# VH-VL binders against Peptidoglycan synthesis regulatory protein ReoY 2 (reoY2), part 2

Target 1, 183 residues: Peptidoglycan synthesis regulatory protein ReoY 2 (reoY2), of Halalkalibacterium halodurans (q9k656)
Amino acid sequence: MGKWVSVAEKRQFLKWFLTQQLKRKDAKRILEYLLQHYHLLEQVMFTEEIRGRERTLVISTLQSDEPGFAFYLYRRKIEDPIRALGELQANPADPIYLILHFHGKAQNHQYLQMLDSESREYIKRFKQFQAYKEETDSLIEAVLIENEKKMLLQQIDEALDLKDERRFKDLVKKLQELDRRSS

## First folded at step 15 (VH-VL; from i1 with heavy chain D98E)

Design j3
Fold by OpenDDE, fold request of step 18:
Formats: structure tokens, sequence, C-alpha cells
Structure j3 (fold): chain C 183 residues (1-183), chain A 120 residues (1-120), chain B 107 residues (1-107)
């Protein structure tokens, strides 16, 4: 179930959203149409989840990693904005769930206020996941670098033991490069 | 037949408040969109605001702070609450609605209007 | 907001003459323009829808044209009952706005 939001609030937010660069330019027409036709805009509910029992529009800005456009007519995915718009026009009394992907979505208070509690929780969880992922990636990278350094140091020691000056110089250069990359 | 009848107009002092009514017949107000439009004497038409089916509202930029549109479904009526009235608010006030409710903002039906005079 | 400028402010003509009324928008409104007729002491009446479509019951002598920013209402041959004030209205953007009106009066 979506959260009730006034038409005015929806309009204001969508107008702002349309100032962003959309990944799919042809999706802009759908939003413009909604803004112009308030009988459809009344049916719009903001969400973060795709449910098989709902009609859901997904529109993303260029800065998003998500697909630029999708329309889920229940369990059927439509990637043509024209077809999607046609369906909306044909069934104006049915709810329209709208997922918007844009930079800073999780920090956009206006957007968050328009979401239902479940959708807000979804965003929170997503943020947490991203944070953990970043930390994990950083740790992995650190471990890899450390292991590489250890190997290089061992090789350097070996080169020294064998009095291989050429190899020693090459290995030291590699170590220096690795240190520069890790700093 | 669709009919709109405005009432509640009259003389009010500057700074005063007034609530106008729009009684609808021939259609259900909750199933359509109703607009308020005013016209100062000898002047043009000015859109004031709209009430949507979900009872939310939009207003002209100049009216959002002073005017409030509401609806009583049981009475099949709409209201325009006007506060902090000014001389320039003197006008005939109309309520209007669309024939099909298809969001084209075409005012197919109008009331006869009610006159509001703001004067000291 | 979108400003609609109507011209001329007053048009004085005789019955049987052709009337041409202009409505100019401050920005493109596509075809999202309506025209209204208002006679003295009466509420406005919807005349033309979406720039060029006559409303129900409107005589054929009324026609609308234009797109973008420039719109025209034409009365091919004025009848005595056509002397009134005409308003254009846009719904391309919020808030909704009207033009200042053109008064068609008898010469």
Amino acid sequence: as target 1 above (183 residues)
Amino acid sequence: EVQLVESGGGLVQPGGSLRLSCAASGFTVSSNYVHWVRQAPGKGLEWLGIIYRDKSTDYGNEFTSRFTISRDNAKNSLYLQMNSLRAEDTAVYYCATEKYGDSYSEFDYWGQGTMVTVSS
Amino acid sequence: EIVLTQSPATLSLSPGERATLSCRASQSVSSYIHWYQQKPGQAPRLLIKDASNRATGIPARFSGSGSGTDFTLTISSLEPEDFAVYYCQQYSDWPLTFGGGTKVEIK
C-alpha cells in the first residue's frame, strides 16, 4: 500500500525531477503527461519495490546505476514508454506506483516523506548494504596489497641472498609503485 | 442536469474573513474536479484554485496563504474560505467543473457567481 | 506562471464582419488552450477546446487555430449574439491562467 500524497506535492517533486537528466529521454513524456493530467497524477504513489500485483513505473536519471525505464504491468515488464503510456491512458483509475532513481535519493527528504514506511526501510537497508560493501571492498583491497607487499619483500630478500642486482632493482621498483598506489 | 450555485457573498471589511459555498447538483463533487474562479468588476477572469478527487488542493500563487478550498461530500458542496480579505479581492466568485473529469481543465459548467465586496 | 496576452483589448465590428482575436503565451503551451465567451451579466461559457475544437453547441462560425505561443479565435461572420468578451485559458502548466480578454463590441 502506498502512502497518500497530495497532488500538489507530487507535482512539485516531479517538476523538480524533470529538471534532472533522464537516462531514457523518451520516458520524460510519461512524467510530463502525468503532470498535465491530474486524474492520473492522483493515482501515483511513490515506492521502492516492484510488486507483481501493481503497475509500477521505473524511471532513472543518468547518474543512477539503475535501468533508465521499465513499466511493470503486474508481472509483465514493458520497456517501451509509448506502450506504457498507452496502458496508463487506457486505465486511468488504476493505481500507478512510481520508482524514481536519482542521485542523492536516500538523502532527499522530500522524496522520503512521500514514501511509505516499507519503502523508507528499503532505502535504509540499501544504504547500509552499500556502506558495508564499501568497507568490505576496502578491506579486501588492503589485504591484497599487503599480501603483494609480503611477496615482494620475500622476493627482494631472495634476490639479495643470490646477489642478483638486476632482480633486486626491479623488485624494489615494483614495491615502490605498490606503495604509491596504496597511499 | 449539472448545476452549480454559489452563495455566501456579501460585504466584508478589510482584514475580515468570508466563506463561500458552492452547491452542486447533477453530479457528485467527490467524483470530479471543482475550480474557483473570480472576476473583479470590469476585469478579466482569475483562477483561484482546484480541489481534486482526493480532496487535496492547488492554488494560484497569490492565494495559497489566504484561501482554502474544501469539500463536504455529504452535502455535495464545496467551500472557499477567504481570510485577510483585501479591497482587491472584490469580485464575483464562480465555481466551475469539468464535464468528463479527464483533467483537461476545461470549465464546462459554471455557477452564476456570488459577489464579494471588500470595503471599509 | 504562464502569461497569456490577448489582443486587441477591444474589437469594434459590425454584424456580418469577420472577427480575429489573438492570444499569445509567454512560453509554449502546445495546444493546451481553451477559449471562453462571456456575455454581460453571465458566467463564462466554454467555446473552443484545445486550440481548435468547438465545444458542444458552438456554431460553426467559431473556429480556433494555433500552437505553441500564438493562438487565434476567429468568428467568420459576427452575429448579434456574438458581441461579448472572449478569454483564452492555458492548462499547460500550473497555476492555470487566463488571458486579459478581448471585448468584441458593436460598431
Scores: ipSAE 0.820, ipTM 0.907, lowest interface PAE 0.6, mean pLDDT 94
Fold by ESMFold2, fold request of step 18:
Structure j3 (fold): chain C 183 residues (1-183), chain A 120 residues (1-120), chain B 107 residues (1-107)
Amino acid sequence: as target 1 above (183 residues)
Amino acid sequence: EVQLVESGGGLVQPGGSLRLSCAASGFTVSSNYVHWVRQAPGKGLEWLGIIYRDKSTDYGNEFTSRFTISRDNAKNSLYLQMNSLRAEDTAVYYCATEKYGDSYSEFDYWGQGTMVTVSS
Amino acid sequence: EIVLTQSPATLSLSPGERATLSCRASQSVSSYIHWYQQKPGQAPRLLIKDASNRATGIPARFSGSGSGTDFTLTISSLEPEDFAVYYCQQYSDWPLTFGGGTKVEIK
């Protein structure tokens, strides 16, 4: 089924994660509390999916586009870290699902090894999708450049037909600049 | 009644190795958190490390390369393997545990300690 | 690594006197401080947990207070059996560390 992540591994990773600046600085206290109370840390499971029937913490670094802190319990969203901490203290034997958002997640081998299989596959697919998006954006840029070249060539022909020397020189300069961009 | 009994101490030469044992009774080592702590003669207490329920370990910074904590669940015992011993490692070595199920790093139960002397 | 500085190093008092022992942390440890008593030739004994809570079986004359960086152990009226060394210990961050100890000795 799954690979067990040791308490020592969870502790090492969370210590590293806490070297980064969080969007919600008061959320740092929850992670510090887990590190200090390893009977709770044992219950931590890294995931990428909010578990609406179970406890899920979402904590994000400053570099992430995601919300800085959220705690989901029974389909309720709690945005106060102190209230969330109280729930963790009151129910110490229940699983604690943890979603971390930070820069470079898809390339962090240690983190990927700690995720469940579904979450790992999601991250791999997301990485592939971003690569395809970058390829598609490059193709779109190439089409836009080609269309601009066609327009410039048409305008150059027009300037030649009208013997507009100043316009011709300006357009040729623009075409040369565009050729440098396409290389 | 919870009891911890350390053994395996003695005289060793610098650079040598020694394995300390901690025999536990009155609780199950695999369900609890057990720590090793030492005290040099006439000096204070120094935390060496912890073994978690899942057998993973954490150590004080100076001990990660030379000391290894392990556990034998069948014998209900813990071990401290010490390598590359130095004169500064001369101390009484204690194992200590928290109350069953707790993880507040409070050392509720201690063994009597075993003396390790490192000298030529 | 969090350094705990205990003062005084030695406190010489008579039975019946009040003892006040200090423990200062190099950074905030919230209330994550425990106190231990160690008599000669014995293992330490847990006295106070989480700055202010007496451990099971500890007499009421022992009390603890403080939070953040400054902590105090008070023995309201010293008994002959209280002459020992006292250590504070933090668990706010790894590694766990102890103070250097305060020896309470009979005058």
Scores: ipSAE 0.633, ipTM 0.851, lowest interface PAE 1.7, mean pLDDT 88
Fold by OpenDDE, fold request of step 18:
Structure j3 (fold): chain C 183 residues (1-183), chain A 120 residues (1-120), chain B 107 residues (1-107)
Amino acid sequence: as target 1 above (183 residues)
Amino acid sequence: EVQLVESGGGLVQPGGSLRLSCAASGFTVSSNYVHWVRQAPGKGLEWLGIIYRDKSTDYGNEFTSRFTISRDNAKNSLYLQMNSLRAEDTAVYYCATEKYGDSYSEFDYWGQGTMVTVSS
Amino acid sequence: EIVLTQSPATLSLSPGERATLSCRASQSVSSYIHWYQQKPGQAPRLLIKDASNRATGIPARFSGSGSGTDFTLTISSLEPEDFAVYYCQQYSDWPLTFGGGTKVEIK
């Protein structure tokens, strides 16, 4: 299900990608090898999905939250780049699916152009999900802070009613701290 | 035996176009990588470009806009389309291929070349 | 692009003498370099692969060495048929590039 991309385009992009800091430095060798050996590069297809029937390389930059390296040989996960490279070398005619994780991936036009439609949709959905999650988390935090403030204020009122100066002072301090955290 | 035979060279005026042919025998062009290399008179070798097995191509920086490499599998031949030719394009043009096609970018087999002269 | 500088430009020697040709890369090319021989009026011929491996049919008097940026082609004892131009070529990076060549001529 991969999209056809010219070797030249693949090379150009991967050269750029290699300028990024990789989480797994030893994974660099695989990409370098692909760039030099275009018979393998021809087999490379960019994707965002791991399928059990495919050989899939996953390489991530330091700025990504994804694992630094994985090679899925069908259903078997290999975490050793050397072993992965060996498999590629042993079977040069087989397709190579490549998943790259890097900052700004969803906005990288060149990368998106090399992806199949399904993969592009995946990225889009993922981005949307992340945005919603962030929004939701922020909202939850805000609500929690507000509730805590309300509780403290009630307790402060109670302390005042009971003329408990010590408790009052402590509660005020807590409220001030909460306000600082929420600002 | 692997053989490459270039043809199509000749005299062309500046700004003109020319298409060179590379006829291959002894191997299938679609199963290997073929390069174009040129050599100006009395000068060194210059890599022009490559056509990959999937028919995609790559070119030297100076040639991307003017030169196009293509392949006809049925004829087991390759072509170099040259546009907007300049005097400095005067050279013998070679096609070359690898023995094993394993991407070592070594030119094991060469044609005898075809001469292109760009002159007014 | 990677620039390959060959030296000397011309090497004048007599048959039987040892020829040493240099190829220097502007950046490291590991061992990804080939050598070619070209005689007048002929297409180049692959001579050495990957810095040190003789191509098929190449006489033992030809040898290559080096890694990184400095490479050497050596002809231990020149034969009359060895007087030609020799080119180095790298494939470490794109575009592929050749050196300027060294002409080995008869003294």
Scores: ipSAE 0.832, ipTM 0.912, lowest interface PAE 0.6, mean pLDDT 94
Fold by ESMFold2, look of step 15:
Structure j3 (fold): chain C 183 residues (1-183), chain A 120 residues (1-120), chain B 107 residues (1-107)
Amino acid sequence: as target 1 above (183 residues)
Amino acid sequence: EVQLVESGGGLVQPGGSLRLSCAASGFTVSSNYVHWVRQAPGKGLEWLGIIYRDKSTDYGNEFTSRFTISRDNAKNSLYLQMNSLRAEDTAVYYCATEKYGDSYSEFDYWGQGTMVTVSS
Amino acid sequence: EIVLTQSPATLSLSPGERATLSCRASQSVSSYIHWYQQKPGQAPRLLIKDASNRATGIPARFSGSGSGTDFTLTISSLEPEDFAVYYCQQYSDWPLTFGGGTKVEIK
């Protein structure tokens, strides 16, 4: 059956997340406040999508390419953590959607277990797409290397037919280098 | 009127186990945050742990492996299961709750305490 | 773990005198300090919340101040019922911790 995320589990993960350096150092206060005020922590839901009709916090570590901090509320983007904290304090019973960006997210099993089902599936699809892209890039490189090798062999045959000894030796060296590179 | 009544204390041999109860009235334990705190005779206060509204728990470092906090919503009661007891666990044990369900870790209401004595 | 050091351990005063109790934290706790009073044979009673806010029903002679690492509980004019032990407690970081207490006793 599906897993529900406890306050204790959220606290444990956020304490770990805070051991990393944040892009916006002042955003650390938001997470520390949640840890200190567990009635708010109860409202935290981990996600990967901004919820346009709900509150969404985005917090990123230094190692991420994503923005360091943002708070979304009804089409409004708030980039001041102090103002965001005020909104959380004023509306303690409303959901707090939290997007965390950090290195190794797709490989972090604890984090994946805490995501909603839609966000978890999104990350899995992204991981599969990246693996496919890397495989196709590797296959394309191999084809390019093989084509270069075939052209070198043709040029070697031509040099041999024309008795061009210097060109023959140069091409053989290139072929040997290409073979070494593909090993 | 909020009331907390601890029970189940007594004399226990070292290495033994004991289960304390905290009976609540005037509030619903499942809607509040309840803590256990102890006080050795003539000494100060020591926080043991909390049970959250969702029944998950956190403990002080020394208690994580030996003590378990649980809740029975039907009885409106909490429990502290204490295992591998030592002489240093001799204390009055209190349950305490926070006002209004908000979490500022302020202990607004306390029980009278129950005494646990661990000696040979 | 945040250590709270209370001083003095014992404060001997007469009714009508001013009591000043100190609580020092081993690291910054912002204003996340509560104060409690405990009389013999009783559970603690919450006095001050978040360094400076009196709890409901607490007389005006009790006041709290401080932030960061240094906190003070002041009783402006001691009444007979104020002779007790006083504890500070922090909630800035887990585990929650209490100070060792200051006993205010009659001279």
Scores: ipSAE 0.645, ipTM 0.846, lowest interface PAE 1.6, mean pLDDT 88

## First folded at step 17 (VH-VL; from b1 with light chain W94Y)

Design bb2
Fold by OpenDDE, fold request of step 18:
Structure bb2 (fold): chain C 183 residues (1-183), chain A 120 residues (1-120), chain B 107 residues (1-107)
Amino acid sequence: as target 1 above (183 residues)
Amino acid sequence: EVQLVESGGGLVQPGGSLRLSCAASGFTVSSNYMHWVRQAPGKGLEWLGIIYRDKSTDYGNEFTSRFTISRDNAKNSLYLQMNSLRAEDTAVYYCATEKYGDSYSEFDYWGQGTMVTVSS
Amino acid sequence: EIVLTQSPATLSLSPGERATLSCRASQSVSSYIHWYQQKPGQAPRLLIKDASNRATGIPARFSGSGSGTDFTLTISSLEPEDFAVYYCQQYSDYPLTFGGGTKVEIK
């Protein structure tokens, strides 16, 4: 179930959203149509989840990593905005669930206020996941760099023991390059 | 039969306030989209705003800060609260509604209007 | 906001003549335009819906055409009761806006 939001609030937010660059330009027409026909806008509920029992529109901006457009008619995925619009026009009294992907979504207070509690939790979890991922990636990178350094140092020691000046110089250069990248 | 009757118009000084009423009959205000439109003497039509079925409102850009649209379901009436009135607000004020089930911003029914004169 | 420009401002014709009224939008409004008729001392009356559809009770002599930015209201043969002011109105974007009107008067 979606959270109730006033038509005025929906209109205001979607108007702002339409100022963003969409991945699918032809998807813009759907949002414009909703704004032009407030009886359909009344049926719009914002969400973050696709459920098989719901009609769900997914629209993304260029700055999002998500697909530009999808319309889930229950369990059927439609990728043609024209067809999607046709469905909405044919069944104007049915609920419309809308997923919007855009940069700063998790920090957009206006958007978050329009979401139901489950959807808000979803965003929260996603944000946490992203944070953990970034931390993990950074940690992995650090470990890799450290291991590479250890290896180089060992090789440098070997080169010194063997009095291999050429190899020594090359290895030192590699170590210096690695240090520059890790700083 | 659908009927809209505006009232509350009159003479008001600049900076003053006025509340217009629109009494509806033959349909339920809360089930329809209601609009206010005004017309200055000898001039064209100007859309002021709309109240949706959920009681939320949208306004013309010039009116958001001064005008407020509301309704009383029990009285089946629409209202327009006008504050900080100016001379240029002098006009006939119409309430209008869309036909039930229609949401294409077409004004199917109109009142006869009430005259508001803002003058010192 | 979308600006609608109507032309001519005044159209002087005789009964039986054809009237052609223009409405231009500052940007595309698709077919999301309505026409209204207003007689002196009366409230406006819906005439044409969505560019080309006559409202209920509107005589066949009234017709609308156009899409995008250019729209036309045509009265094939003017009747005495047709002398009035005509307004176009768009709902492609908020706020809703009207044209300045065309007055059809008796020559």
Scores: ipSAE 0.845, ipTM 0.913, lowest interface PAE 0.5, mean pLDDT 94
Fold by ESMFold2, fold request of step 18:
Structure bb2 (fold): chain C 183 residues (1-183), chain A 120 residues (1-120), chain B 107 residues (1-107)
Amino acid sequence: as target 1 above (183 residues)
Amino acid sequence: EVQLVESGGGLVQPGGSLRLSCAASGFTVSSNYMHWVRQAPGKGLEWLGIIYRDKSTDYGNEFTSRFTISRDNAKNSLYLQMNSLRAEDTAVYYCATEKYGDSYSEFDYWGQGTMVTVSS
Amino acid sequence: EIVLTQSPATLSLSPGERATLSCRASQSVSSYIHWYQQKPGQAPRLLIKDASNRATGIPARFSGSGSGTDFTLTISSLEPEDFAVYYCQQYSDYPLTFGGGTKVEIK
C-alpha cells in the first residue's frame, strides 16, 4: 500500500540522508552499498514500523534519540552492519524495510511521501498531537499570567492596608513588568 | 545473441537538438539496466546516465539539464534526447547494458556507437 | 566527483613483456573498480570486475589488484592483440567515472 517510489527518488533521498552524521558510522556502509547496487535499492520500502516477519533496517543520525543501527529478522536483532549486509546479499529479491531517524523527519515532505500509508498516518497524528500540545501550553501560560496578576493585586492591597510603602512600590514594579510580558 | 545498435548520429549545429536510438535484441530492455556513454575523438570515456528497470533515471553532473534518457518497451529500444548541443558534445555515443541479474555498474555489452558532430 | 588518474599515459613495450598499468582514485572506492580494453574503432570490452575478477572469456594473463585508492592492471606477457587503450572505471559513487586511459603500444 502507498505511493510507489522510484529508484531515482530513493537514491536522491539516501544521498541527502548520508550528508548527515550517523550515530553508528559503520552503518553508513549499508546505505552506500544500497546506492551502489540498485538491484537491492529496488527492494527498499520506507516505513516507521518494525516488521516482525520481514527484515527491517534501522539507521539513525546523531541528533536522534533512537538506536544508531539495528537489523531485525523475525525475532532476531542484529547490531553488526557486516552481518546485516550479508543477509541482504544472500536474499536480494526480498523486501528491505528501512526506518530512518533524523532531525526534522515529521516536516520532511519528500520522506513522508515515500512512506507506506500506515507510517504516514502515524506521523500525521503525531504532528497533530504536537500542535494541540503547543496550543494547550499557550493557554496554560495565559492562565498562569492572569493568576500572577491577581496575586500581585492582592499583595498590593495588603501593602496599602499595612502602609508598607516599600513593599507597595516593589509590587507595582512587578505588576508593570508582568503587563509588559503579556503584550 | 545480445546486440545493441545505435543510430541517429550526424552533423548538428550548436544550440541544436538530436535524438539517438539504441535498438536491442537478444534481451529485454525493461528487465535490464541501460546506460549511455560517450567518447570524444581521441579522448576517454564519459558516463552520461542510467535508466533503471522502473524507467526512473540518473545522470552525470553536467548532463542533468540537457540530456534525457528514455525507453520504449514495445520497441525494445533506448533513447537519448540531447538539447542545447555544444561543440564539446562532439563524440561517439554508445549504449551499454549490464549482464542480466545483479547490478554492479559493469558494462558487459556495448553497441558499436554512433557519431555526433556539433559544428557550424 | 571521483577522479581516476591513470598512469602512464602511454606504455611502449614489446610482445612478451610484462605491462603494469596504474589507476589512482581521488578518494577511496573500496574495490569498486572495473577495467576495460578498447581497440581502435571498437567499443570497449570488459576485462576485470571489482578490481580483481576476470570477466568471462578473459585470458589468465590479465590480472587486477588493489583496494581503496590504488589499483593495478597487469598483463603478465603481452600478446600482439593486447596493444590497445585500457580504462579503469569506478562505481563507488555517482557519477560513474572513467580514467583517462593508458595506451599500450608496440615498440
Scores: ipSAE 0.651, ipTM 0.854, lowest interface PAE 1.6, mean pLDDT 88
Fold by ESMFold2, fold request of step 18:
Structure bb2 (fold): chain C 183 residues (1-183), chain A 120 residues (1-120), chain B 107 residues (1-107)
Amino acid sequence: as target 1 above (183 residues)
Amino acid sequence: EVQLVESGGGLVQPGGSLRLSCAASGFTVSSNYMHWVRQAPGKGLEWLGIIYRDKSTDYGNEFTSRFTISRDNAKNSLYLQMNSLRAEDTAVYYCATEKYGDSYSEFDYWGQGTMVTVSS
Amino acid sequence: EIVLTQSPATLSLSPGERATLSCRASQSVSSYIHWYQQKPGQAPRLLIKDASNRATGIPARFSGSGSGTDFTLTISSLEPEDFAVYYCQQYSDYPLTFGGGTKVEIK
């Protein structure tokens, strides 16, 4: 048994989503129509997966890298929101799969709770991968800084042994810059 | 043969509570969208809220914290719980439903209403 | 919140006359307007759906028109049972709201 999303929850989230600017302004009319006709909203299921034999709407905000609107049905792609709305009206009892693209999706607790199980697991794993990548990049940077610091300390010791005052001052300044960078 | 019958109205003091009932016949409340609407004496109509087929609810802005809509499918009945009542809540309270279970937010069937008077 | 302003507040006419009732929305509601009739001591009765579609059983003398912000209910020839209060209602956005009503009374 999976997660089930109430009509009131769907309405609340879509109202919030519509406060943002869409890449395709005419796609706004589809979401407004769903909000105004809750027998259709009952059929809406939030997902991240385009289904080849199921009705799937893709709608994106301006801040997303994704295309602004697409509607998939029977392996066809419809890019006209008005024609897509006509299909929804003609088949009101069929599921409506909805993919939303917006800034902060992976951190939006409300949205994640509304997704189907497969889509939620996909986003969870992607978030874990990104966190791992960022942590690894930070560790690599710290190792590079530490190695440069060790090399610089050796060169400072050499400059002191040779009584090279000009080189010593230059090296100490570089070391001070590295210390500030690692703080 | 669709009928809606409200009950539970009466006189209540400010700050008090009341529970209104709406008994439905000729259709199944769980297959329809049910609403509460009120009308103050000599005034217009004011939408209070909706209960969807899945029992989730939405309310008019003023009513979210004080009023609760609920439904008992076994009794085929709709309820309105009103708390922290004020004089301005004095009104006839109607339950209403939409035809065919589809949603165009039209109120096809209405009860006869029950009067609530909030007065010291 | 979308405010619906009905005018006139009162319309005094004789049987057989044409009644024209106005409903103006504070923002566009497309065609998402319904009209209701209410007689004293009775619940409202749905007349017109989606600006122009008569509800089941409503006589042909009732008609509706308009889109966007301006809507009209017309009763082509008033009958004695038509003297009542008429309300418009929008469903473009929550909360659902009603106009203040137009009372059609006998002259």
Scores: ipSAE 0.693, ipTM 0.875, lowest interface PAE 1.5, mean pLDDT 88
Fold by OpenDDE, fold request of step 18:
Structure bb2 (fold): chain C 183 residues (1-183), chain A 120 residues (1-120), chain B 107 residues (1-107)
Amino acid sequence: as target 1 above (183 residues)
Amino acid sequence: EVQLVESGGGLVQPGGSLRLSCAASGFTVSSNYMHWVRQAPGKGLEWLGIIYRDKSTDYGNEFTSRFTISRDNAKNSLYLQMNSLRAEDTAVYYCATEKYGDSYSEFDYWGQGTMVTVSS
Amino acid sequence: EIVLTQSPATLSLSPGERATLSCRASQSVSSYIHWYQQKPGQAPRLLIKDASNRATGIPARFSGSGSGTDFTLTISSLEPEDFAVYYCQQYSDYPLTFGGGTKVEIK
């Protein structure tokens, strides 16, 4: 299922990845080991999905919302990097699927080129979804601000009607502050 | 018996190019990891690069722009293309391989080396 | 890159004496270090693998030890054929690097 990538390309990318701050510091050892023993690196394929029939490593940077480390040995989840490494060492000829979570993953051309078509599509769809969500959130925020402004304006009018100078000044100040925040 | 034989060395002018060859016997180069290492006269060893079984390559940082490692499976040979040669490139050039196709970056077998002299 | 510093640069000893060669790494390389012997006019020969494992055909008088940043090659009793240059080499990180070498010469 995985896309073939050269050892050199894998090495280059993983070396860069290791310059990132990992959530699980002890997971770094696994990647370092792969780089040091490229017969294992040859078995590495990049993916975005966990499949029960595969050995899959998941490693995340601090900027990711995903778990810092997991190793799926087929249907069994292992959260200990040492144990995971032991499994890899014991079975060096078996495929290793690697999921990496890091900031800017969807825009990282080198990473995307190492993914199979299905994984790339997954990333693309996820990116679109995130963009949509961000837009929606922004819209909601804008609506809330607008409603708050309307309320303040109504209160300002009320203060004027009641000749409450102090309240008027306070409300105007709040409105000005809201305008500054929304600009 | 494993044997590596380098050839192609000689005198070349600065800025020139040279292609070294390494003929292997007793094993298949395409099934193993092959390295180039050089040694300037009276100096230490310097790793130049590796070619993996998938024909991809890695180099020392200072060589990636000028040196290219390749192989010919049909000839069971390794090559080092050197461009823009400098006086500092004067050295004996060795090809080396790892035993059993292991990937522990150990040089189990070496050629006799071929001398490259860069001089005006 | 990882720098390997070998000391001493030259070691003058007599046959039968013990030789102790040092290799220090600029950063930890775990046990990912090899030792080579090079005689005049010859290619290097692998001596020790992964800090402490003798390569095939290497006499028992050769031994390696160490981990992290400090490594030692020991020749328990020097034979006439042991006078040569010895290099350490790391593969903890790319590029692969060698030490500057220690020349073991006859006193």
Scores: ipSAE 0.849, ipTM 0.916, lowest interface PAE 0.5, mean pLDDT 94

